VH-VL binders against UPF0166 protein aq_448. Designs and how they scored, part 21

Target 1, 96 residues: UPF0166 protein aq_448, of Aquifex aeolicus (o66756)
Amino acid sequence: MKEVLMRIYSSKEENLEDYINKLFEGGIRGAVVLQGIAGFGKGREFHSEEIEVLSYELPVVIEVVEDREKLLNFLKENRETFKNCYITFERVKVWE
Key: E = the ipSAE of ESMFold2; O = the ipSAE of OpenDDE; V2 = 0.75 times the mean of E and O plus 0.25 times the DockQ between their complexes.

## First folded at step 5 (VH-VL)

Design b90 (framework fv_necitumumab; at its last look DockQ between E and O 0.18; V2 from the best seeds 0.00; counts 0 for: pae O 5.1 > 2, placed apart)
Fold by OpenDDE, look of step 6:
Structure b90 (fold): chain C 96 residues (1-96), chain A 121 residues (1-121), chain B 107 residues (1-107)
Amino acid sequence: as target 1 above (96 residues)
Amino acid sequence: QVQLQESGPGLVKPSQTLSLTCTVSGGSISSGDYYWSWIRQPPGKGLEWIGYIDYSGDTDYNPSLKSRVTMSVDTSKNQFSLKVNSVTAADTAVYYCARSYDFWSGYFDYWGQGTLVTVSS
Amino acid sequence: EIVMTQSPATLSLSPGERATLSCRASQSVSSYLAWYQQKPGQAPRLLIYDASNRATGIPARFSGSGSGTDFTLTISSLEPEDFAVYYCQQSYSYPWTFGGGTKAEIK
């Protein structure tokens, strides 16, 4: 088992373009951006589309399936970009 | 409690194939949470990770041995095996099978007692 | 591959003394570092995983610290049964690699 599912937790307006660009430039096989309808992060602030002020700061999760070592090397090379991100890894089996 | 036990010939001639089997008891090998590894230790030397195999047969080998190493798994027997081709004296070592908790932690929490394999004519 | 370097090669101490073992990685391994104890004729035994977590059944006198490239295994007060060879191992990248070992021997 070599592939992992990496999830990058962020918000809609925070560095999303940079994250996607870095993933693309890094040769990552693919990335999907998911938008949550509600959530809270490190700041313990609740974000929801029900709150007008926070309507543009909805939770965003970037999901990537890629080789573990490739992702680790990618993150090492892009420390500055992802230094404040909440990132998780999950083992996955890829069906092709 | 999980137990691992190595088995196979303790003596192999040069250029032949080293073949070992690890029998797992007290737990099923058919789990995606674990990587079943082989590790060897030449007499008086350190430890070298040979590679791992998971229940599905997915493998990763140490590049230093990749060209000569083949691992297999038999879930029906709760065993996994190691073959090392074209052995030389440098392959003389105590061979351990071990369980790695997962790919991320990568620590070996259970070990076999090890079996000495001597390569000699 | 990531090269793990342990020091000292041999550590001569008396029972009751504090032992400090070093493990250095040629590049960062984050916290994916384990420590093992091996006694003669036995398989290695897991002591510490994820740099600082004691494995099940491991006495409190064993502790691990460090991250990135520098790691330390500390035995606060050596017991007679603690004289053995200790190995560190990284699992940050393949191939997984071990250090050369530190032999803790009785002075």
Scores: ipSAE 0.021, ipTM 0.725, lowest interface PAE 5.1, mean pLDDT 90
Fold by ESMFold2-Fast, scan of step 5:
Structure b90 (fold): chain C 96 residues (1-96), chain A 121 residues (1-121), chain B 107 residues (1-107)
Amino acid sequence: as target 1 above (96 residues)
Amino acid sequence: QVQLQESGPGLVKPSQTLSLTCTVSGGSISSGDYYWSWIRQPPGKGLEWIGYIDYSGDTDYNPSLKSRVTMSVDTSKNQFSLKVNSVTAADTAVYYCARSYDFWSGYFDYWGQGTLVTVSS
Amino acid sequence: EIVMTQSPATLSLSPGERATLSCRASQSVSSYLAWYQQKPGQAPRLLIYDASNRATGIPARFSGSGSGTDFTLTISSLEPEDFAVYYCQQSYSYPWTFGGGTKAEIK
């Protein structure tokens, strides 16, 4: 079994609830949402000069640790939801 | 156009290690867009996927062969290689290298011509 | 592993006839299925990917359909060069697996 850390990069409000619901329904053990302090997501532009306006968006990262093949199968079953996301995989060792 | 070419010995003795290399031209392994696989076909039989490697050296192997196979990549030479340890007559096959489009769609869009490897004393 | 079963093993037809080849997966592979053509002494050639998309340079007479566990490759009107062995392959789950092949031969 190979365990990996998968990161899904998204804007603060772009499809976040759908991503989380898909992961939950797919039997993934857990997902954590991290909010960036500054930056931009895939397909979005950063509005640093207007940081105080109500429409300012900050990128988020959804982190998942799971068996690699299970995650690949999950992504393939949900390709239309995730195919345009910026997704990275990193090998990890889970101790507990 | 992308072209793949297998090279290696046509004859290997039982219990030895089979070593094959695939040379890629017309495209770059280091681009990271593709997965590079080995597939074999025993004479008169069907196709069996052996494993893949990507530009970073990440591999996945067919569980039926995992204990005996190793793949490696040399991006500076635009090559990737296969080693099969402890070969037997059952390893006699035409060996193909092939490119997989991406992780979403693991179909093989380009194939080498194949190289016949016979395991015999 | 996912087992791919192709039927019939051999299909005997004449040029101009329609050929229908079947591929069945032991579990759902969604639409992650490809079809290949192989002529004697040659490497397989990609015909169809993602169940129904024709690969570049493949004639319009070749079409693929299906999803889940049942897939079909159709050749609407056989040409002499179409007599070959055809393989299906799933790329849904590792290890990637191929069917046993269907040989299309002249009647």
Scores: ipSAE 0.198, ipTM 0.750, lowest interface PAE 4.5, mean pLDDT 84
Fold by ESMFold2, look of step 6:
Structure b90 (fold): chain C 96 residues (1-96), chain A 121 residues (1-121), chain B 107 residues (1-107)
Amino acid sequence: as target 1 above (96 residues)
Amino acid sequence: QVQLQESGPGLVKPSQTLSLTCTVSGGSISSGDYYWSWIRQPPGKGLEWIGYIDYSGDTDYNPSLKSRVTMSVDTSKNQFSLKVNSVTAADTAVYYCARSYDFWSGYFDYWGQGTLVTVSS
Amino acid sequence: EIVMTQSPATLSLSPGERATLSCRASQSVSSYLAWYQQKPGQAPRLLIYDASNRATGIPARFSGSGSGTDFTLTISSLEPEDFAVYYCQQSYSYPWTFGGGTKAEIK
């Protein structure tokens, strides 16, 4: 059994609600959305709270801790939603 | 074009360790874009996926073989390897190395020519 | 583990005929299905990926269809070089598994 931390790098403008709903419907244990105060992505447009009007372009990171196989199967079931997302994985130890 | 070539002993005695190496040419393992698999086929039989390894050394193994299998990668030599411990006659097969594109694309677009490994009983 | 079942085991046809090969998964694999051709003494060759997309260099007479549990490889008009063994393979979940194969042979 391997636990992993998955991070999905996104923005508030993207369909964030859809990602969260998919994670919930897919039986994922939980997800946290972290708001970035500044950043840029592959488009290389720089965004920050001090620069953005309405804050729709601010970076966010969705974090999920879950069993690796379960998370990989979840992604496979939702290919069209996540295939173009910037996603990272790292192994973690969950203390319980 | 990317080419894969298996190498290793063709004859292994029971209880010994089967060791194979796949050499990749015309492409790079270190790019991190691909998954590298071992697949075997007993003579006259179907195909069995053994496992994959990526450029960082991360692996997944077929549960049926997991307790006896180890894969490794040497990006500086552009090679990846398979070890199968405690072999029996049931491990006699043609062993292929193969490449798959990425997580979303788990089909094997390049295959080695295969190498027959016989476990003498 | 997802079991892939191919039928028929052997398909005896003449050149020019249409071949229809079946692959059934024990649970849904969505569209994560590939087809391979294997000639005697050779490695498998990728024909179809994602259930219906032809791999680079594969003739148009090869087509794939299906989703979920039931998949079909169709060869619209068999050529002499198409008589080989065909395997399906799912990549929905680990372990990735192959079907038992369908041998297409000359009648």
Scores: ipSAE 0.333, ipTM 0.804, lowest interface PAE 3.3, mean pLDDT 88
ESMFold2 (binder alone), look of step 6: mean pLDDT 93; pTM 0.954

Design b91 (from b87 with heavy chain D54Y Y55D S100G Y102S F104W W105F S106G G107E P109Y; framework fv_necitumumab)
Fold by ESMFold2-Fast, scan of step 5:
Structure b91 (fold): chain C 96 residues (1-96), chain A 123 residues (1-123), chain B 107 residues (1-107)
Amino acid sequence: as target 1 above (96 residues)
Amino acid sequence: QVQLQESGPGLVKPSQTLSLTCTVSGGSISSGDYYWSWIRQPPGKGLEWIGYIYDSGDTDYNPSLKSRVTMSVDTSKNQFSLKVNSVTAADTAVYYCARGYSDWFGEYYFDYWGQGTLVTVSS
Amino acid sequence: EIVMTQSPATLSLSPGERATLSCRASQSVSSYLAWYQQKPGQAPRLLIYDASNRATGIPARFSGSGSGTDFTLTISSLEPEDFAVYYCQQSYSYPWTFGGGTKAEIK
């Protein structure tokens, strides 16, 4: 099995429930949602909520560790759902 | 412009190994998200996908051919190769090498093809 | 494996006529379908990918449509250079499979 860490980046909190539901339905073994507390992007405008409640305006990142081919198949089957997301992959080793 | 060119013997005897090489120019095998593929076409018949190889050396083969097929890649020479063992008359075909493109949503299509090389299996 | 069936096997038309070529999959392939053109003695040439997207350099008279199991390649007005064999290909599931081809020939 060749495991990868997939990160799904989105700036829109209101899509999060759909993303999570699709991952669950696709048999993905686990997902972790991280919300940014500071950053800047395309607009170059800095956003920060260091100690306050996380804002809808900040990036959402969903992290998944799974077999590479299974994730590619999942994305193929759910292309419409994830078409506006920036997605990255990193090779990882998972201890059995 | 990316170009692919097949090379290898045009005649192979039954039971021997068929060996072909594809040379890529105008682009690097090590660049991009490409699956370097072999596809064959028996005379007067349709297309059959044989297998692909990624620049890492990872391969997938058509299950109908998996027991007889091996692919390899040489990124330093910008080449990838096909071996088909224990050939019979049924392996007579034009063999094409092709570049397969896949986006991260898993779409796969062949955007550049070699001109093809005829391999005849005959005594 | 997913079986791709093309119809008709042969299409006899005159230049200027509209050509409609069908491709059916034995199982849903979503939109993961490509079309290729092959002229005698030449390698196949990519025409359409993802069911409806024209490849670079392909004339506007070529269009693809469909999803799931039923797909169509349309040539709005045949030109002499369009008389060739056309193949569909699914990339939804391994192994990748091609249809048997439709030959467009001059009447």
Scores: ipSAE 0.012, ipTM 0.639, lowest interface PAE 8.7, mean pLDDT 83

Design b92 (framework fv_necitumumab)
Fold by ESMFold2-Fast, scan of step 5:
Structure b92 (fold): chain C 96 residues (1-96), chain A 122 residues (1-122), chain B 107 residues (1-107)
Amino acid sequence: as target 1 above (96 residues)
Amino acid sequence: QVQLQESGPGLVKPSQTLSLTCTVSGGSISSGDYYWSWIRQPPGKGLEWIGYIYDSGDTDYNPSLKSRVTMSVDTSKNQFSLKVNSVTAADTAVYYCARDYTVEYGSYFDYWGQGTLVTVSS
Amino acid sequence: EIVMTQSPATLSLSPGERATLSCRASQSVSSYLAWYQQKPGQAPRLLIYDASNRATGIPARFSGSGSGTDFTLTISSLEPEDFAVYYCQQSYSYPWTFGGGTKAEIK
């Protein structure tokens, strides 16, 4: 079917292992985790990475490229795991 | 309020190309939040999804029609169009354009044009 | 493609009665199912999406239920304007497919 890039946004690094395990168990082809090094959101509070980050949260983004219908079904089956995440989709072309 | 309006010829000869345009008002195709689809309904029969287009020009077509169908989008006119090549009597139908939200909830068509009857006849 | 089968083809009922319409998928579509209402000469109107969620502006008498392969649209008490053809549609897998429709008509 059509591939999409799904991004799962979370500021909770403590949940990362659970997210990755669910994606693996769901048969998703691959996932990569990116960590933001600076940013600000709706509150307009600027956050930046330090060598020892302890007192502020930077966004964690999990990127997945997969069939859209498979991802939608996966998210429904795992709604409790991802309920606090902000999730976006965008269409991509996979080189094959 | 979002409104969609189909336009195009009501009669097409067999073997020729059927061309329709959908004009969107009250919302923007280039907003990126929605896909835009064509759906047809032969007289007295059910609904058949033809294909969708995104504002980027990315498309997906029903496999049963894929070799004959092309969709295009003109964001400056807030329009998207359908071409069906090599038509036969089986292509006689009311053609609807519709907005669909295929990113999160799956595909569902929340706004439809009024439909335009296209008859394929000599 | 996933084949959607609706039953019955025709429902003959009176205003005030409860209507129950069935939709069956040839394979599981999870909860990726929508219901539409179509009146003669008009475009379809979205009633229910994701199996059980009412679309904006749809009266509470309309409800959807089911998952997997078996789905139901219920109209708790038919109003005169509810006599129409109803279609189900799956959005689990391309191509999107619709059922053959159930016509609700006055007895």
Scores: ipSAE 0.005, ipTM 0.599, lowest interface PAE 11.0, mean pLDDT 83

Design b93 (from b87 with heavy chain D54Y Y55W G57D; framework fv_necitumumab)
Fold by ESMFold2-Fast, scan of step 5:
Structure b93 (fold): chain C 96 residues (1-96), chain A 123 residues (1-123), chain B 107 residues (1-107)
Amino acid sequence: as target 1 above (96 residues)
Amino acid sequence: QVQLQESGPGLVKPSQTLSLTCTVSGGSISSGDYYWSWIRQPPGKGLEWIGYIYWSDDTDYNPSLKSRVTMSVDTSKNQFSLKVNSVTAADTAVYYCARSYYDFWSGYPFDYWGQGTLVTVSS
Amino acid sequence: EIVMTQSPATLSLSPGERATLSCRASQSVSSYLAWYQQKPGQAPRLLIYDASNRATGIPARFSGSGSGTDFTLTISSLEPEDFAVYYCQQSYSYPWTFGGGTKAEIK
């Protein structure tokens, strides 16, 4: 089994619920959502958390650890859902 | 432009180890964007994938060959190598090295191939 | 392992004709399917990846289609240089496997 860490980069409110639902429906073992403080993506719009007003465009990272082939199949089957996401992959070792 | 070139002996005796090296130019083996594979083709037959290596030395081998095959990478020389132990006449083939780009959407196609080197197993 | 079966083994056609080559997987490979062209004495050349995407520099007359277990390579109008052996390949699961090839020859 080859396990990878996949990170999906998204804004806080933009499509997050759909991403999480697709991962759950696809039988992915688990997903964790991490919220960033500031950032910008390929659109180059700068997003940051405002001290007095919460920005809904804050950077969000969805982290998934799964078997590589299962994850690749999942992404191909859900290509339209994730087509515009910035996604990275990293080999990991999982403690049993 | 990326180019791959196989090198190694064209004749190997039965029971010996077949050893080949692929030299990559015009691109870096130490890039995380690529897998580097060996593929063989017996005379008049089809293609058989042997295995791949990643720049980190991670490998996957064809189960039919796994007990006899070892791949290694030398990032300082921009080379990767194949060793096949205990060869027989069935290992006579043209051996190709090839690059597969890692793209989750594209499915790891072999986009660049070496010209191939014929290895004959004969006493 | 996933077995890839190509048909026909040999396709005899004239220049200008349409060629249709089939590739069947023993189990679903989604769209993880590539097509290669090989001429005598040469290395294979990537034509199509992800079932239907044409590789850089490949003429528009080549097209791929299909998903799951049944795939087709179509050459809309054969040129003299297209007479070669064609292989399909799946990269859905290890080991990666190739079909037995279809030889396109001049009638």
Scores: ipSAE 0.012, ipTM 0.635, lowest interface PAE 9.1, mean pLDDT 84

Design b94 (from b87 with heavy chain D54Y Y55W G57D S100L Y102T D103V F104E W105Y S106G G107S Y108G P109Y; framework fv_necitumumab)
Fold by ESMFold2-Fast, scan of step 5:
Structure b94 (fold): chain C 96 residues (1-96), chain A 123 residues (1-123), chain B 107 residues (1-107)
Amino acid sequence: as target 1 above (96 residues)
Amino acid sequence: QVQLQESGPGLVKPSQTLSLTCTVSGGSISSGDYYWSWIRQPPGKGLEWIGYIYWSDDTDYNPSLKSRVTMSVDTSKNQFSLKVNSVTAADTAVYYCARLYTVEYGSGYFDYWGQGTLVTVSS
Amino acid sequence: EIVMTQSPATLSLSPGERATLSCRASQSVSSYLAWYQQKPGQAPRLLIYDASNRATGIPARFSGSGSGTDFTLTISSLEPEDFAVYYCQQSYSYPWTFGGGTKAEIK
């Protein structure tokens, strides 16, 4: 089977718990959440961990390594949950 | 706009290799957003997907046919081809080439089709 | 592999009548289902994708509905040009599979 690295990009607090719960319920082997230090998204609003402003959000990346077809089927069934994320795939080799 | 046209022999003898080519016009085979497929239809029967190819030469085949099928792409000619080895009477069908629209986590469907070419396997 | 079953095998109707065609999947395909029309001697033509979206150039009389395992293609008022064979295809899981077809024929 071919493994891929899937990255789900979103705001720090935006639906993170729901994303993680769906991945767990979908039988995904594991997911890692990485917190961005600074960045900006669709709105062109600057977000930074150094700036404590109530309306700011920092980018997060959820990284998953899993079988490609399993991830595609998972995303199809959970399209509504992930509709506000952009998602990338990279083929990777897993040292097992 | 986009048109697909099959070409190849209409008659193939049992045990030989069936070879077909699809020529794409009105759009680039290397656009990156599309995969290219072969689908067949035995006379009076339904449709069977054979396989797809991406312009990078990445392929996948229907498991029922995988041991006998090879696809290739020629981006310079805007063509892709199908070979079916060791044919039998069961391989007699109209063969269609088609453009497969698919996204990483979306649907896969065929939005443009060639006119089809009948291949008869008989001695 | 997901098995697609269409019913009825043949549907005999007159122009102006409403046609309802059914497609059933052996397991859930969510909303990932396409419909094709095939006229004698011609290639199939995409009608509907993702269960309910009309393809470009397809008349409004064609509509699709359903989710999970049960899907329907509806032609609200048959035109003479609509007498053809219709195929459903699941877009959910590799390998992609088609139903056996429903032939809409004139009475």
Scores: ipSAE 0.011, ipTM 0.631, lowest interface PAE 9.6, mean pLDDT 82

Design b95 (framework fv_necitumumab; at its last look DockQ between E and O 0.72; V2 from the best seeds 0.00; counts 0 for: pae E 11.0 > 2)
Fold by ESMFold2, look of step 6:
Structure b95 (fold): chain C 96 residues (1-96), chain A 122 residues (1-122), chain B 107 residues (1-107)
Amino acid sequence: as target 1 above (96 residues)
Amino acid sequence: QVQLQESGPGLVKPSQTLSLTCTVSGGSISSGGYSWSWIRQPPGKGLEWIGYIDYDSDTDYNPSLKSRVTMSVDTSKNQFSLKVNSVTAADTAVYYCARTYSEWYGSYFDYWGQGTLVTVSS
Amino acid sequence: EIVMTQSPATLSLSPGERATLSCRASQSVSSYLAWYQQKPGQAPRLLIYDASNRATGIPARFSGSGSGTDFTLTISSLEPEDFAVYYCQQSYSYPWTFGGGTKAEIK
């Protein structure tokens, strides 16, 4: 019943599609991927659009708005998939 | 440094309600990323998690006790509390309050109160 | 509910010896496993979280290992202050449960 905004900080590595597939198969009601132009995450490898890398190397944030308990259970079931991501939660109010 | 202290009566009669309060100092009960647990230990035995509460009163209780347990939080006093209804001799234990540190990958108890013995006896 | 089984129930060793404590879960708990030390008359103290990470201030002689169902706490060289009861705790599934404990005592 309580809704939160979950942010998954990632890069455009080959596992981005795996993250989205896991969210979909886990019954999460929706997700959006936001494109970063520069940044770094776990491992502290610096990435920017000025680097000659595949597009999947750029920083992204996956945003999900969902029930808190549902997200907690989802992450417990998928710990290995998201272990290298920074994940944050914040309370939100959804306007309908 | 966060410190926890249990308080409440040490003797409770069968069928009555056990009521305990944990006072938190050196930190705010409203700090994000933490929840607040009660754990009990019958004399000479192991540990049993009773439940947790967070600052906005979300709770989760051990199913073995859920029908008899309520927890509450008073943010203005920096306290959280436990009530166990209809106690029997089986509820005799040392009761600990603890801070639950929850990474989204696991939960554990990093700070504990010193514990308070509650005896249920006629 | 996930049952945590600790063995041995009692471990009798001398200072300087290596202690190996076992914790087994009735089903996989991934790495969601913590270890606590409890001395007589005191509250438990967190030693290890996430199966293998030492809590702040815990000496290097304490190490944890394992994943899934089988976990081990190792004390590489026992100090006199290490003779206590040790508990494991899983946080994979509610209710969170503790093992029955292993008492480490001086031989």
Scores: ipSAE 0.007, ipTM 0.640, lowest interface PAE 11.0, mean pLDDT 85
Fold by OpenDDE, look of step 6:
Structure b95 (fold): chain C 96 residues (1-96), chain A 122 residues (1-122), chain B 107 residues (1-107)
Amino acid sequence: as target 1 above (96 residues)
Amino acid sequence: QVQLQESGPGLVKPSQTLSLTCTVSGGSISSGGYSWSWIRQPPGKGLEWIGYIDYDSDTDYNPSLKSRVTMSVDTSKNQFSLKVNSVTAADTAVYYCARTYSEWYGSYFDYWGQGTLVTVSS
Amino acid sequence: EIVMTQSPATLSLSPGERATLSCRASQSVSSYLAWYQQKPGQAPRLLIYDASNRATGIPARFSGSGSGTDFTLTISSLEPEDFAVYYCQQSYSYPWTFGGGTKAEIK
């Protein structure tokens, strides 16, 4: 199997539970949610804890290591859920 | 700008092996986010995807041709190749190589070679 | 494999007219659909990707719409250079497949 690291970029309050649930239901081996200190997305809006009004809109990255083909099929089957997400793939070697 | 160019014999005898090479310029074949496909078009007919290969030699072939098709990549020459074994007249077509963009938002062919006609004839 | 059916096979129109081309998939391909234009003696050229996104350099008169099984390529006002064969292609599942093409010809 060729495994990849998939990163889903989102925000803390934006569909996070739905994303995690879909990953779980899809049989994905695991997912980790990371919260960023600050960042900006496609809308060029800056999000940081220093801005109180944006404290709930901090950047979130969901990281998944899984078989590439499985992830591609998963995303295709869940196109509507992830259609607005920024997603990257990076080839990785897994050491167990 | 990325450019692709097919090369190889334009005439192949039945039962022999069709061999083509695609030379990529203006970009590295090892660039992430891309794969490299072969597509063929019989004269006066539609398009058939043959398969793809990426820089790590991961491949997927059309089931209709899988048993006869082999692709390879040469990163040092910035080329990728197609071999089709045991050809018949049905393999006569213009063969295109193309860069295949993206996997998440679908795979489409954004850059094409000009194509090369391969005729299978005795 | 997913079968892509294009209609009509031939579309006869005059410059300035609106062209509507249909592409139907035998099963849902979500938005994993591309459109290509091919002129005689030339390689196909990418027009639309992901059902509705114009490729770089493609005029605004070209637009794609649809999802699931039914897709449409629209040319709002045909230019003389638009008379060609158009193909749709799905990449939802392997093998990737093309439609049979629609030939837009001048009336």
Scores: ipSAE 0.044, ipTM 0.766, lowest interface PAE 3.9, mean pLDDT 90
Fold by ESMFold2-Fast, scan of step 5:
Structure b95 (fold): chain C 96 residues (1-96), chain A 122 residues (1-122), chain B 107 residues (1-107)
Amino acid sequence: as target 1 above (96 residues)
Amino acid sequence: QVQLQESGPGLVKPSQTLSLTCTVSGGSISSGGYSWSWIRQPPGKGLEWIGYIDYDSDTDYNPSLKSRVTMSVDTSKNQFSLKVNSVTAADTAVYYCARTYSEWYGSYFDYWGQGTLVTVSS
Amino acid sequence: EIVMTQSPATLSLSPGERATLSCRASQSVSSYLAWYQQKPGQAPRLLIYDASNRATGIPARFSGSGSGTDFTLTISSLEPEDFAVYYCQQSYSYPWTFGGGTKAEIK
């Protein structure tokens, strides 16, 4: 069994509810949503909640730790839902 | 452009270790998006995937062979290798190395070496 | 492991005829299915990936279709060089597995 940390990068305004619901329905053990404070993406536009009072796009990361094969199969079954997300994987050691 | 070439002994005695090396040219073994596999084919039979190794030395092996197989990568020589322990006549096959592409399209083998026949004699 | 079953084992056809090769998975592999062509003494050659996408350099007469458990490779009009063994391969789940092959031979 190999475990990985998967990060799904998205905006909190962009389909977050759908992503979480798919992960839940797919039997993934757990998912955590982290909100960024500042950042810029592909467009290189700087965003920060501390700078602007108005609601705007901030980095949002959904983190999942799960068995690698289970996660890959989940993504394959839900390819259209996640196809346009920026997703990364890294190996992790889970302490029992 | 990208070429893969197997090398190793053509004859191995039962109970010994089979060692093969694949040399990659025309592309870097450290290229992201690709992993490197071994696939074998017994004479007159079909194809069996043995395992793959990523640029970061992460491996997955076919469970049928996992207890006997080890793969390694040497990025400085642009090579990856296969060792199969405790061979028997059932391990007689043509062994291919191949580049594995993985994406939303799944995993597939886009470039193959020419294959090398390994015979395990009694 | 997912078992891939190809049928028929042998197809005897003449040049110019349409060939239809079947591949069935023991459980759903979604669209994660590739097809390969192998000529005697040669390594396999990728034809189709993701069930229906033609690989670079592969002639338009080759097409793939299907999803889930049932897949088809179609050669619309056989050329002499198309008489070979064809393998399907699933990449949905480890271990990746191949079908037993279908041999296309001249009638």
Scores: ipSAE 0.136, ipTM 0.743, lowest interface PAE 5.8, mean pLDDT 84
ESMFold2 (binder alone), look of step 6: mean pLDDT 93; pTM 0.949

